# Ledger of designs, part 21: VHH binders against p53848r504to814

Target 1, 311 residues: p53848r504to814
Amino acid sequence: TYIMAIFNATPDSFSDGGEHFADIESQLNDIIKLCKDALYLHESVIIDVGGCSTRPNSIQASEEEEIRRSIPLIKAIRESTELPQDKVILSIDTYRSNVAKEAIKVGVDIINDISGGLFDSNMFAVIAENPEICYILSHTRGDISTMNRLAHYENFALGDSIQQEFVHNTDIQQLDDLKDKTVLIRNVGQEIGERYIKAIDNGVKRWQILIDPGLGFAKTWKQNLQIIRHIPILKNYSFTMNSNNSQVYVNLRNMPVLLGPSRKKFIGHITKDVDAKQRDFATGAVVASCIGFGSDMVRVHDVKNCSKSIK
Below, E stands for the ipSAE of ESMFold2; O stands for the ipSAE of ESMFold2 at other seeds; V2 stands for 0.75 times the mean of E and O plus 0.25 times the DockQ between their complexes.

## First folded at step 5 (VHH; framework vhh_ozoralizumab_d1)

Design m05 (at its last look DockQ between E and O 0.02; V2 from the best seeds 0.00; counts 0 for: pae O 18.0 > 2, placed apart)
Fold by ESMFold2 at other seeds, look of step 5:
Structure m05 (fold): chain B 311 residues (1-311), chain A 121 residues (1-121)
Amino acid sequence: as target 1 above (311 residues)
Amino acid sequence: EVQLVESGGGLVQPGGSLRLSCAASGFTFSRYAMYWVRQAPGKGLEWVSYISRSGGSTKYPDSVKGRFTISRDNAKNTLYLQMNSLRPEDTAVYYCAKPRYSEGEWIFDYRGQGTLVTVSS
């Protein structure tokens, strides 16, 4: 299982209204230390750079600002002689196709798109033009009209374009008898699959794509736990749908899966404690559970504490 | 271990000048951008200056812009703050700080005691 370390290329804030910007030099030095610490325990490390804050009350940076914050840092990391470049994989956390395009020019390996192409219609074209680039297709909800369409089916009510679903390690009819417990992961699988086929239709290759069920995006903390527990269902999920007047088979089996379990809100609800040691232990247990249920990559804030759970 | 030792503070009259120094050890000073921050009595921490690792870029908040000048000597592992046209509101304990990134935020490590600057008639 790969470890993806979060690195936000955004400035710190002081409570007295001070505003600060750390320069690229300081960020690079911290990344070098982070990479060396991770590589002591792992054969490789993925660094996920974000130039736009994901905090609930944050204002989204402009495209120009996101580029200024993130692209020079990625370039500096790739040009560094202090890093084993064959062991350091770079990801950029962006939903903007122009940011992705600039990141590719400076040597990024992965485009981590929280929106799964929903926020920028040109994203799939950028990925398709660059077949060596890996794309993380994440589930979020931003098209309520397509979700609310129901087609007539005998078992589980599927979207209008979806004809039949399969779970390759169990009888789907038995899962329908327990649909209250599996409805969430099966709907996530369908929605990921629909975005996946749109990516394929735009020229993206299957081998470029990792899927991310989007812990914390339109999910409660209880739903996050359901998704983690039901990763085996997602990894064995398939369905047929009508696309361009043809029946298309969408097969999620053997697709690499990323989970990001260490978000502050989610961990806070699970732990309900004030002790940093108990919080660290709970975070490690959640990460270990993600690995145990089949996650291929985990996105974490605390690489040192989480690395023992991964190994 | 990281050591940052501030010096050069003292009592000055309004309109006066002081030069603060910060001796750095226990880390590769030339690889880090550096900050000066201050804490007035009974108040929170306020950023007052930034300098890139090479010294090629500096930044200041409006409260001190044009009056304070940050500089560094990487051969001597020393950070400086030249403070001119001092005002009573500049009274504070001044710290030099090495930035680091943790848990989605840039934070400042403050080690040692700082140096007190008092601006009073």
Scores: ipSAE 0.000, ipTM 0.178, lowest interface PAE 18.0, mean pLDDT 75
Fold by ESMFold2, look of step 5:
Structure m05 (fold): chain B 311 residues (1-311), chain A 121 residues (1-121)
Amino acid sequence: as target 1 above (311 residues)
Amino acid sequence: EVQLVESGGGLVQPGGSLRLSCAASGFTFSRYAMYWVRQAPGKGLEWVSYISRSGGSTKYPDSVKGRFTISRDNAKNTLYLQMNSLRPEDTAVYYCAKPRYSEGEWIFDYRGQGTLVTVSS
């Protein structure tokens, strides 16, 4: 299992219209320290750089500001003499195709798109033109300002377009028996699958794609727990759907899965009644649970403490 | 398997110039920063130049700064070292090296057979 470390290239404080850009050399030193700490315990590390907040209801930096914050930092990381470049995998957290283009020019390996192409219809074309790039296709609903009001998973978004579902280690009758208990993960799987097919139709290759059910994106903290428990269903999920009077087979089986369980609000809800030391261990237990249920990659804020808790 | 093959060494007079080459194979050369290191008789390894994976950044110790120039051709998987104003203390076996990070330290155990540079009158 890979560890993806979050690095926010946003300012220390947010203000309307004004952004204070952190010193690139200082940020690079922080990343070098983070990488060395992670590589002491792990064979490789993934650094996920973000220049624009993707938190629900956050105010979005302009595209130009996102580029200014993130692209010089990515370039500096890739040109550093102090990092083992064969052990450092670099990801950019962006939903903007032009930011992705610039990041690819300076040596990024992964485009981490929380919108799954929903916020920028040119994203899939950028990924398709660059077959060496890994793309994280993530689930959300609506946009940054509306997504938390869309966490209602009682009805499938694709409606009558879904013809048959399969969980490859469970027959279809078992799905019918558990419909109400598995509606959430099946909704997420179907919506990811639709976006996956759009990516394929635009030339993105299956081997470029890693899927992310989007913990905390159009989901309550309780729904996050359900998703974590049901990762085995997602990893074995496929379905058929109607598209233009023909059936399309959507197969998510064997696709790598990313989970981001260490979001501050989510951890805060599940650990509100424990002290700080117990909260650190509880955070590690949640990460270990993600790995135990089959996550291929985990996105975390505190690599050193999460790694030690898992050991 | 990582292979690095150095060439271009030889005998040269003080003040002369020499250009070393290193042919790389068995790994994606363009993904890695590269080093030249040297070992004088009876001494340990000394790094003498560094180049980033793109070639956009180079570094040198004070002992060679201004005299040595590292370069790379990622299309040909080749690393170069241009050595000018050579001095007798530059006499050493020169290796191109691919660094790796292990147990909190940089290690240069991926290197070729080396090429001997002798600076003598």
Scores: ipSAE 0.000, ipTM 0.169, lowest interface PAE 17.6, mean pLDDT 79
ESMFold2 (binder alone), look of step 5: mean pLDDT 83; pTM 0.828

Design n01 (at its last look DockQ between E and O 0.01; V2 from the best seeds 0.00; counts 0 for: pae E 19.0 > 2, grease 26.4 > 24.2, SAP .67 > .668, placed apart)
Fold by ESMFold2 at other seeds, look of step 5:
Structure n01 (fold): chain B 311 residues (1-311), chain A 121 residues (1-121)
Amino acid sequence: as target 1 above (311 residues)
Amino acid sequence: EVQLVESGGGLVQPGGSLRLSCAASGFTFSSYAMYWVRQAPGKGLEWVSEISWNSGSIKYPDSVKGRFTISRDNAKNTLYLQMNSLRPEDTAVYYCAKPRYSSGYYIFDIRGQGTLVTVSS
């Protein structure tokens, strides 16, 4: 399982309006240390750089600010002689196609888009033009300001267009018996599948795409737990639907899956404590559970402590 | 190990002035933005100024803008806060802070005991 380490180029508790709070060399030194620590334990490491908050209801940095915060840092990482460049995978956390385009110019490997193309209609074209770029297609609903109001998963977004569903570790009758318990993960799978079809139609290759069910995006804390436990369903999910008097088959099997449980609000609900030791241990236990349920990649804030919990 | 040593506080009348200093060691001071924060009795921490590594960006909240001036001397590894037109509401323990990379973010890292500023008639 791959570890994706979060590196936010924004202050957690304060707005600096698009300024960097350390020079690039100092930020690079922090990243070099993080990478070396991770590579001592793992064969490779993924660094996910973010210059704009994507948390629900957060204030969005301008595109110019996001570029100023993230692009020079990515360039510095790629140009460093202190890093084994073939073992350090770079991701940028952005939903903006122009930011993705600039990041590609300076050497990112992955575009991590929480919107799955919903927030920027040009994103799929950018990915399609760059076939060696991996794209994380994440599930959300609405936009940054509205997504928390859209966590009701009762009716499927694709409605009567869905003809058949399959979970390749069970039969159709057993799926019907589980429908009320699996509504959430099946909704997520179908909505990801719709975005997947749109990506393919815009020229993105299947092999560029990784999927992310979007923990904390348009989901309640209980729903986040359901998603983690139901990852095996998502990884074995496929369905058919009607489109233009033709049947379209959407198959999510063999798609790599990313989960980002770290520091999500729901971990506080699970721990229900103030003790820092207990919160550190509980965070590690949640990450281990994500791996145990079949996550191919986990996105974490604290690589060292999460690696210790896994080991 | 990172060390930050604040000094220059004291008792002063309203309208008076003080200059705070912060001596930094154990890190490359000239590569980091630096901050002053304060804590009034019984209150939480309040941000009062920031200065970029090269002094090219300086910011203040409205409560101190025009009265406080942050500066730095990278050759001496020293951060300063000139406080003018002091008010009773400025009474607090003042700390300098380094940005600290922690768990995906930079946050305030406060290492010193602070320096007490009391503004009283």
Scores: ipSAE 0.039, ipTM 0.479, lowest interface PAE 7.4, mean pLDDT 80
Fold by ESMFold2, look of step 5:
Structure n01 (fold): chain B 311 residues (1-311), chain A 121 residues (1-121)
Amino acid sequence: as target 1 above (311 residues)
Amino acid sequence: EVQLVESGGGLVQPGGSLRLSCAASGFTFSSYAMYWVRQAPGKGLEWVSEISWNSGSIKYPDSVKGRFTISRDNAKNTLYLQMNSLRPEDTAVYYCAKPRYSSGYYIFDIRGQGTLVTVSS
């Protein structure tokens, strides 16, 4: 299982004189410490840099601000002689294709797009032009301001385009004990699959793509728990769909899966913890559950305290 | 040009049997996996079976497993579907399909008119 450590390149840094932007040297020092902590327990670490909040209902930094916050940091990390560059993988958390383009120029390895191409239709073209870049295709609905109102999933119906579904190459229609209990993860899988086809049609290769069901994006806290429990369904899900005058087979089996449970509000509902920093200490059991249900990568805020659950 | 010609459909009572054939030409049949798909009245296309190029891998959805048998004769460029214990829900136009890869996934490439199977009392 890989560990993806969250690093927010935002103006939250404290400074004398009233300015709120962290300097690159301070951020790089924090990244170096984070990497050393992770590499003490793991063979590699993925650092996920975000210059714009993707939390539901958050105010979005401009594209120019996102670039200014994130791109110099990525460049500094890649140029550092204090990091084992063969063990440090860089991801940028962005839904903007122009930000992704700039990050690729300075040596990012992964584009982590919470929108799965929904927020910027040129994203897939950027990924396709760069075959060595890994792309995390995440599920959400709507946009940052509306997504938490779009958590109503169909209970008993397949979409008109979906003809057959499979788990472990078994037709799920014949598994009555799963049918009613798995409607959420199957709808998420179908929506991911539709975006996956769009990515492929734009030239993105299957081997570039990781999938992420998007905990906390267009989902209630109870739905997040269902998704975690049903990761085995998603990892072994396939379906046929109608496209034009053809039927298309979409196979999510063996695609790597990312989950990001850390510091999400639903952890507080599980543990009754309300303090975000203290919830990092309480998330160890949730992270272990994500791994136990088959997550290939987990995204966390507190690498040191969560790492024992991964190993 | 790829051609697929289905035959063998007809009217049959529930519990009956039919054998469908698909004559293939215009491509190297023995190099491709082949498929049967069907379209019930007013519905979309549904996968029914798959057979690998050498018959070494054969797959069915649970709805037809044990009742339907796909086979092929590479010397005659012909795909077959033996359908036993037919049910009213098997009523459909049946097509054979060749795989066509499109940018990282495959689709069912359907070229024929299909053959109608009607299961009714």
Scores: ipSAE 0.000, ipTM 0.146, lowest interface PAE 19.0, mean pLDDT 77
ESMFold2 (binder alone), look of step 5: mean pLDDT 87; pTM 0.870

## First folded at step 6 (VHH; framework vhh_ozoralizumab_d1)

Design p01 (at its last look DockQ between E and O 0.30; V2 from the best seeds 0.00; counts 0 for: pae O 14.8 > 2)
Fold by ESMFold2 at other seeds, look of step 6:
Structure p01 (fold): chain B 311 residues (1-311), chain A 121 residues (1-121)
Amino acid sequence: as target 1 above (311 residues)
Amino acid sequence: EVQLVESGGGLVQPGGSLRLSCAASGFTFDDYAMYWVRQAPGKGLEWVSEISGSGGSTKYPDSVKGRFTISRDNAKNTLYLQMNSLRPEDTAVYYCAKPEYSSGEYIFDYRGQGTLVTVSS
């Protein structure tokens, strides 16, 4: 299982309401230390650089600001002689196609798009033009300001386009017995699959795509737990649908899955009465559960402590 | 262990000058930008100055620009703030700060006791 380390290139607020960045030199030196710590325990490390907050209800940096915050850092990381470049995989957390273009020019490996192409219709074209780029197709609904108002998932209410669904290695009777308990993961799978088809239609190749069910994006805290528990269903999910007078088969089986449980609010609900050491342990247990249910990649804030937990 | 020790504060009259020092230890000093921040009594922290790790770039908010000068001596692991044309509103405890990336977030480490600057007659 791969570890993706979050690196937040957005400013932290001072208590007087001011915003300020650490300079590129300090950021690069911290990334070098993070990479050395991770590579002591792992064969490789993925660094996910973000120049624009994707937390629900956050104010979005302009595209020009996002470029200014993230692109010089990515370039500095790739040009560093202090890093084993074959062991450091670089991801940019962006939903903007022009930011993705600039990141590709300076040597990024992965475009991590929380919107799954919803926020920028040009994103799939950028990915398709660059076949060596990995694309993380993540699930959300609405936009940053509205997504958590859209967390109601109906029992198989995804329109008339879906003809038949399958969960491989599951009997039809067993699925029927669990229908109400699996409604969330099946809706997420169908919505991911619909966006996947749009990516394919725009020339993105299946081997470029990694899927992310989007913990904390358009989900309640209870729904986040359901998603983690039901990752095996997502990893074995397929369906047929009618699209443009053709029947299309969408197969999510064997697609790599990313989960990002770290620092999501639902961990606070689980740990509210335990001391600080128990909260750290509970966070590690959630990461380990993601791996145990079949996540191929986990996205975390604290690489050092999480690495020790999952080794 | 990271340690930041501020000194050089005191009582001065408006229009006066002070030079603050910050002795740093427990980390590779020239790898990091350094900051001065201040906290007036009963108020929040205010950013006052930034200097790059090499010392080649400095930044100031408008409230102190032209009056304060940040500098560093990387051979001595020491950060400085030259404060000229001091005003009563500059009265605060001044801290030097190191940015620290921890668990996917930046925090600013200002664990010293700070040095009090009082501008009054």
Scores: ipSAE 0.000, ipTM 0.381, lowest interface PAE 10.9, mean pLDDT 78
Fold by ESMFold2, look of step 6:
Structure p01 (fold): chain B 311 residues (1-311), chain A 121 residues (1-121)
Amino acid sequence: as target 1 above (311 residues)
Amino acid sequence: EVQLVESGGGLVQPGGSLRLSCAASGFTFDDYAMYWVRQAPGKGLEWVSEISGSGGSTKYPDSVKGRFTISRDNAKNTLYLQMNSLRPEDTAVYYCAKPEYSSGEYIFDYRGQGTLVTVSS
């Protein structure tokens, strides 16, 4: 299982609401230390750089500001002689195609798009033009200002477009016996599948895509736990749907899955705001559960503590 | 452990000057940009200055630009702030700060006790 470490290049505030950016030199040195610590325990590490907040109801940086915050840092990481470049994988957390283009020019490996292409219609074209780039297609609903209100899920999110569903493994024979208990994960799978077909139609290749059910994006805290438990269903899910007046088969089987449980609001509901060691421990326990249910990649804030749980 | 010790504050008349020092230990000083921040009575923290690890690049907000000069001596692990043309509005506790990556965030660490600067007649 791969570990993806979050590095937010967004402003840090000294309680006055001012915007400050750390010097690139200092950020690079901290990333070098992070990578060396992670590589002591793992064969590789993924660094996910973000220059624009995507928390529900947050205010987003402009495209130009996002570029200023993130691209020079990615370039500095890739140019460093102090890192084993074959073991350090770079991801940029962006939903903007122009930011993705700039990141690709300076050596990023992964585009992590929380919108699954919803926020920028040119994103799929950028990914398709760059077959070596991996793309994380994430589930969300609405936009960043509205998604918190869109957590109601029904049996068929895509209505009459869904013709038939399947779950493919030896332990699950039919969905009919489980339909009321699996509404959420099936809806997520259907909506991911719709975006997946749009990506394929725009020239993105299946081997470029990882899927992310989007913990904390248009989900309540109880729904996040349900998604984690139902990852085996998502990993074995397929369905047929009507698209462009034809029938298409969407197969999520064998697609790599990313989960990002770390520091999400729902951890606070579980821990009831206990001290820092207890919050770190609870995050580690949730990460271990994600791996146990079949997550191929976990996105975390605290690499040292979570690495111990993963190893 | 990281330790930052500020000194050089005091009482000064408007238009006067002070030089603050910050003794740093517990980390490789020249690997990091360093910062001065301040907290006026009843106010939040305000960023005051930034200097790169090498000392070759400095930045200031408009409120102090032209009056304050940040510098560092990497051989002594010491950060400085030269404060000229002081105004009553500069009255605050001044802290030096080190950037730190902690728990998935890049944050500023100001662990010292600070040094009080009072600008008054």
Scores: ipSAE 0.000, ipTM 0.306, lowest interface PAE 12.3, mean pLDDT 77
ESMFold2 (binder alone), look of step 6: mean pLDDT 80; pTM 0.798
ESMFold2, look of step 7: ipSAE 0.000; ipTM 0.373
ESMFold2 (binder alone), look of step 7: mean pLDDT 81; pTM 0.807
ESMFold2 at other seeds, look of step 7: ipSAE 0.000; ipTM 0.165

Design p02 (at its last look DockQ between E and O 0.75; V2 from the best seeds 0.00; counts 0 for: pae O 10.9 > 2)
Fold by ESMFold2 at other seeds, look of step 6:
Parts: sequence; structure tokens; C-alpha cells
Structure p02 (fold): chain B 311 residues (1-311), chain A 121 residues (1-121)
Amino acid sequence: as target 1 above (311 residues)
Amino acid sequence: EVQLVESGGGLVQPGGSLRLSCAASGFTFDDYAMYWVRQAPGKGLEWVSEISGSGGSTKYPDSVKGRFTISRDNAKNTLYLQMNSLRPEDTAVYYCAKPRYESGEYIFDYRGQGTLVTVSS
């Protein structure tokens, strides 16, 4: 399983709201240390750089500010002679197609888009124009300000298929029990599949795409736990849909899956004690569960503590 | 362990000058941007200045721009704040700070004990 380390390039403001320098020297040195620590334990590492908050209900930096915060840092990482460039994979966390274009120019490998193209309709065109770029297609609903009001998933017949023989890590006793317990992951799978088909229709290739069910985006904390448990179902999900006046078969089998369990609110709900060491331990246990249920990639804030739990 | 020790504070008349120092140890000093922050009586923590790891770039809020100058001596692991044209409103405890990357964000939990600057007649 690959580890994706989060690096937030957004400066925090002090009480007067003053803007701080994006100190590339300090940030690069922190990233070099992070990469070396990760590569001591793993054959490769993915660094996910973000210049704009994507947390639900957050206020987003302007496109210009996002570029100013993130693009010079990506360029500095790629130009560093202190990193084994063949073992360090760069991702940019952005939903804006123009930011993705700029990141590609300076050598990013992955566009990590929490909106799955929903927030910027030009994103798929940018990815299609660059067939060497990997694209993480993530599930959400609405926009950043509305998404958590959209966490209700209907219990109805979905007209879909789950290949049950590939579901190894769920306690499913009979088909009727499966139906009630899988409503959420089936809806997520269908909505991902719809965005996936739009990406394909815009020229993105299947081999460019990794999928992410979007923990913490249009989901309650209990729903996040359900998604983690049901990753095998997502990885074996298929359905038929109407696209461009034709019917297409969508099959998510063998698509790589990313999970990002390191959202503080999510972890805070499952801990009984606010002690920092207990929360670090709980985070590690959740990451290990993601791997155990079949996640191909995990996105973490705390690489050192989470890496101790990873094989 | 990271250690930051501020010094150079004191009582100064309005219009006077002070130079604050911060001795740093326990980390590679020139790898990191450094900050001065202050806490006035009855107020929260306020950013006062920022300098890049190399010392090539500095930044100030409008409240102190033109009066305060941050500098560093990377050979001596020392951060400085030259404070000129001091006003009573500059009365505060001054801290130097190192950013730390933790869990996907920069935080400023590495502060020294501070040095008190009092500007009064």
C-alpha cells in the first residue's frame, strides 16, 4: 500500500489576519525530512501539496493565491538534488483546472481532485490533454459550503450488481441484510461511476484514474466508518447507465482506491479521551483498518505514527 | 530538543529603541523561517515579523513596518528584532517562534519564555 503524505502549504494567520510568506526554504526542508523518513520505511512516497483549504464549510483561497502558495513549492521539490526523484511522487490537492495546468508545467505527477470534476468542468479536459498524469477522482456532493447538508443516502433499489465472492472483510449473513448495510457504498459507487464516465467521455483514460470515496465529504462520521468497512464492495461494484444516448457498463473492479482517514473531526468523534497520544493511536488503528479492508493508497497527516502501523 | 531564549527587553521611553535577541538550539536554525510575535496585556498573540531561513526575505504588518527590522545570524543561531520609534502600544511580551509541520499544518508551538518590553514615560 502506498502512503500519501499531506502537506498543507496554506499559511495560518495570527490574530491580525496578516499574510505570511510561503517560505520555500523551510517548507522544502520539512518535505525533504518527511520524504527521507518515509523512504526509510517504504520504497516510495507520495507528497500531496495543498494551497487551498478543502475542508467542508471552509473559506477558499483565490486561484491566484493557491498558485502562489503551491506551484513554487512543487517546482522546488522537483528541482531538489537532495531527494531520490524516482522514489518521490508529487500530487497537488486542487479542484481548479488552471491550478492543475500550472502544477503539470512544473512536474507534478498526480492531480488530487476532491470534487471529481464537479467543481470545475474544465478539469477533465486538462487531464485528458496530459495522458501521463494520474487523476484521483473523489466523491462529494454539492460544493464545499453545502456538501455536509447532502449526507442523506436513500434506501432504494439501485439496479446494480455487487460481486459478492470478492467481499472478504464484511460480516454479511444473507442478501437482505446486505441490502440494508450497503446502501451508502452503492450510492457512492454509482455517483463515482457517473463522474468516471464523464471523464472517459472527455478523453481521460481509465488507466489515469484512481478513485476515492471521499471520507468526510458529504458524509457523517458514522458513514465514514461504513465506507472503510465496505471498500471491498466498492472495488467490486458495477452498474449500467445511460451516457450520450447509449447504455454503458460501469465496472469499478481493479480500479485503485485511495482513502484519507486523517480528518480530525472524524477521528475526534471515535475517541473517548482527548489526550494527544490516544488520538495518535486511534488514527493509526483506523489507517491499519483501511489497509486491511483493501485500500491501495492511504492519505495521512501524521506519516511517522501512521507508518509504524503499515506493513 | 528545540530551545528558544529571548532577551533584550526592558523599560524604554516613547520614541526609544531596543534590540531583542533570540538564541536558538536543538534544530538546524537556517533551515527554518523564524518569527517574532507579541502578546500585549489584555490582547491575544500578534504576529510582528517574519524572516526566511536564509534571511533574504522579511515581512511585517503595517503596525510595525518601517520601525522594526528582523534579522538573523545563522552562524550564531541567533534571531534579532531591532525596534525603533517605540510607542506605548508596543508594550508586550515578545517571543521568537519556530514553525513546526505537524499533521498537515504549520503550527507555532515552539516559543521561548519571552522578554518583556515596556514603553512608558
Scores: ipSAE 0.000, ipTM 0.392, lowest interface PAE 10.9, mean pLDDT 77
Fold by ESMFold2, look of step 6:
Structure p02 (fold): chain B 311 residues (1-311), chain A 121 residues (1-121)
Amino acid sequence: as target 1 above (311 residues)
Amino acid sequence: EVQLVESGGGLVQPGGSLRLSCAASGFTFDDYAMYWVRQAPGKGLEWVSEISGSGGSTKYPDSVKGRFTISRDNAKNTLYLQMNSLRPEDTAVYYCAKPRYESGEYIFDYRGQGTLVTVSS
């Protein structure tokens, strides 16, 4: 299982309304240390750089500011002689196609898009034009300001356009005892599948795509747990749907899956009555569960702590 | 463990000068930009200056530009703030600060206890 380390290139605020963050040199030195820690236990490491907060209800940096925060850092990482460049994979956490385009120019390997193309329909064209770029297609609903209120998965958004669902090529009806218990992961799968087909229609290749059910994006903490347990369903999910008066087969089987379980809000809910050391253990247990249920990549905040629990 | 110890504060009349020092230990000092921040009584933290790890780049807000000078001695792991033409509104507790990476985020972190500067008749 691959480890993806989060690195947020966002500033702290000051009481005078100014914003400041560590300079590029300080950030690069911390990334070098992070990479050394990860490569002690793993053959490679993925660094996921973010220049714009994607937390629900957060204020979004402008596109120009996101570029200013993230692109010079990515360039510095790729140009560093202190990093084993063949072992360091770079990802940019962005939902903006122009930011992705600039990141590709300076040597990023992965575009990590929490919106799955929902926030910027030009994203798929950028990925298709760059066939060596990997794209993480993630699930959310609405936008950053509205997603918290859209965590209701009782009614399928695709409605009557869905004709047949399969798990491991088995008709879902043969799993009748799980029908009501799996509505969440099946909704997520259908919505990911719709975005996946749109990506394919825009020329993105299947081998470019990893899927991410989007823990914490339009989901409650209880729903996060359900998604983690039901990753095997998602990895074996397919369905047929009507699109433009044609029947389309959407196949998510054997797609690589990314999970990001270590969000502070999610961990805070499951650990609210324990001390910091018990929270570290709980984080490791959640990451281990993601791996056990079949996650191909885990996105974590604390590489040193989580790397030990993965081993 | 990271330690930052500020010193050099005191009572100064308006128009006076003062030099603050910050002794740093527990990390590779020249790898990191360093900051001075201040907190006036009952107010939040205000950024005062920034210096790059090498010392080659400095930045200041308009409120102190031309009056304050940040510097560092990487051989002695020491950060300085020269404050000239002091005004009563410069009265505050002054802290030196190091950015730190924790749990996937840079956190503005002031580790010292601070040194009080009072500018008064």
Scores: ipSAE 0.000, ipTM 0.393, lowest interface PAE 10.8, mean pLDDT 80
ESMFold2 (binder alone), look of step 6: mean pLDDT 81; pTM 0.804

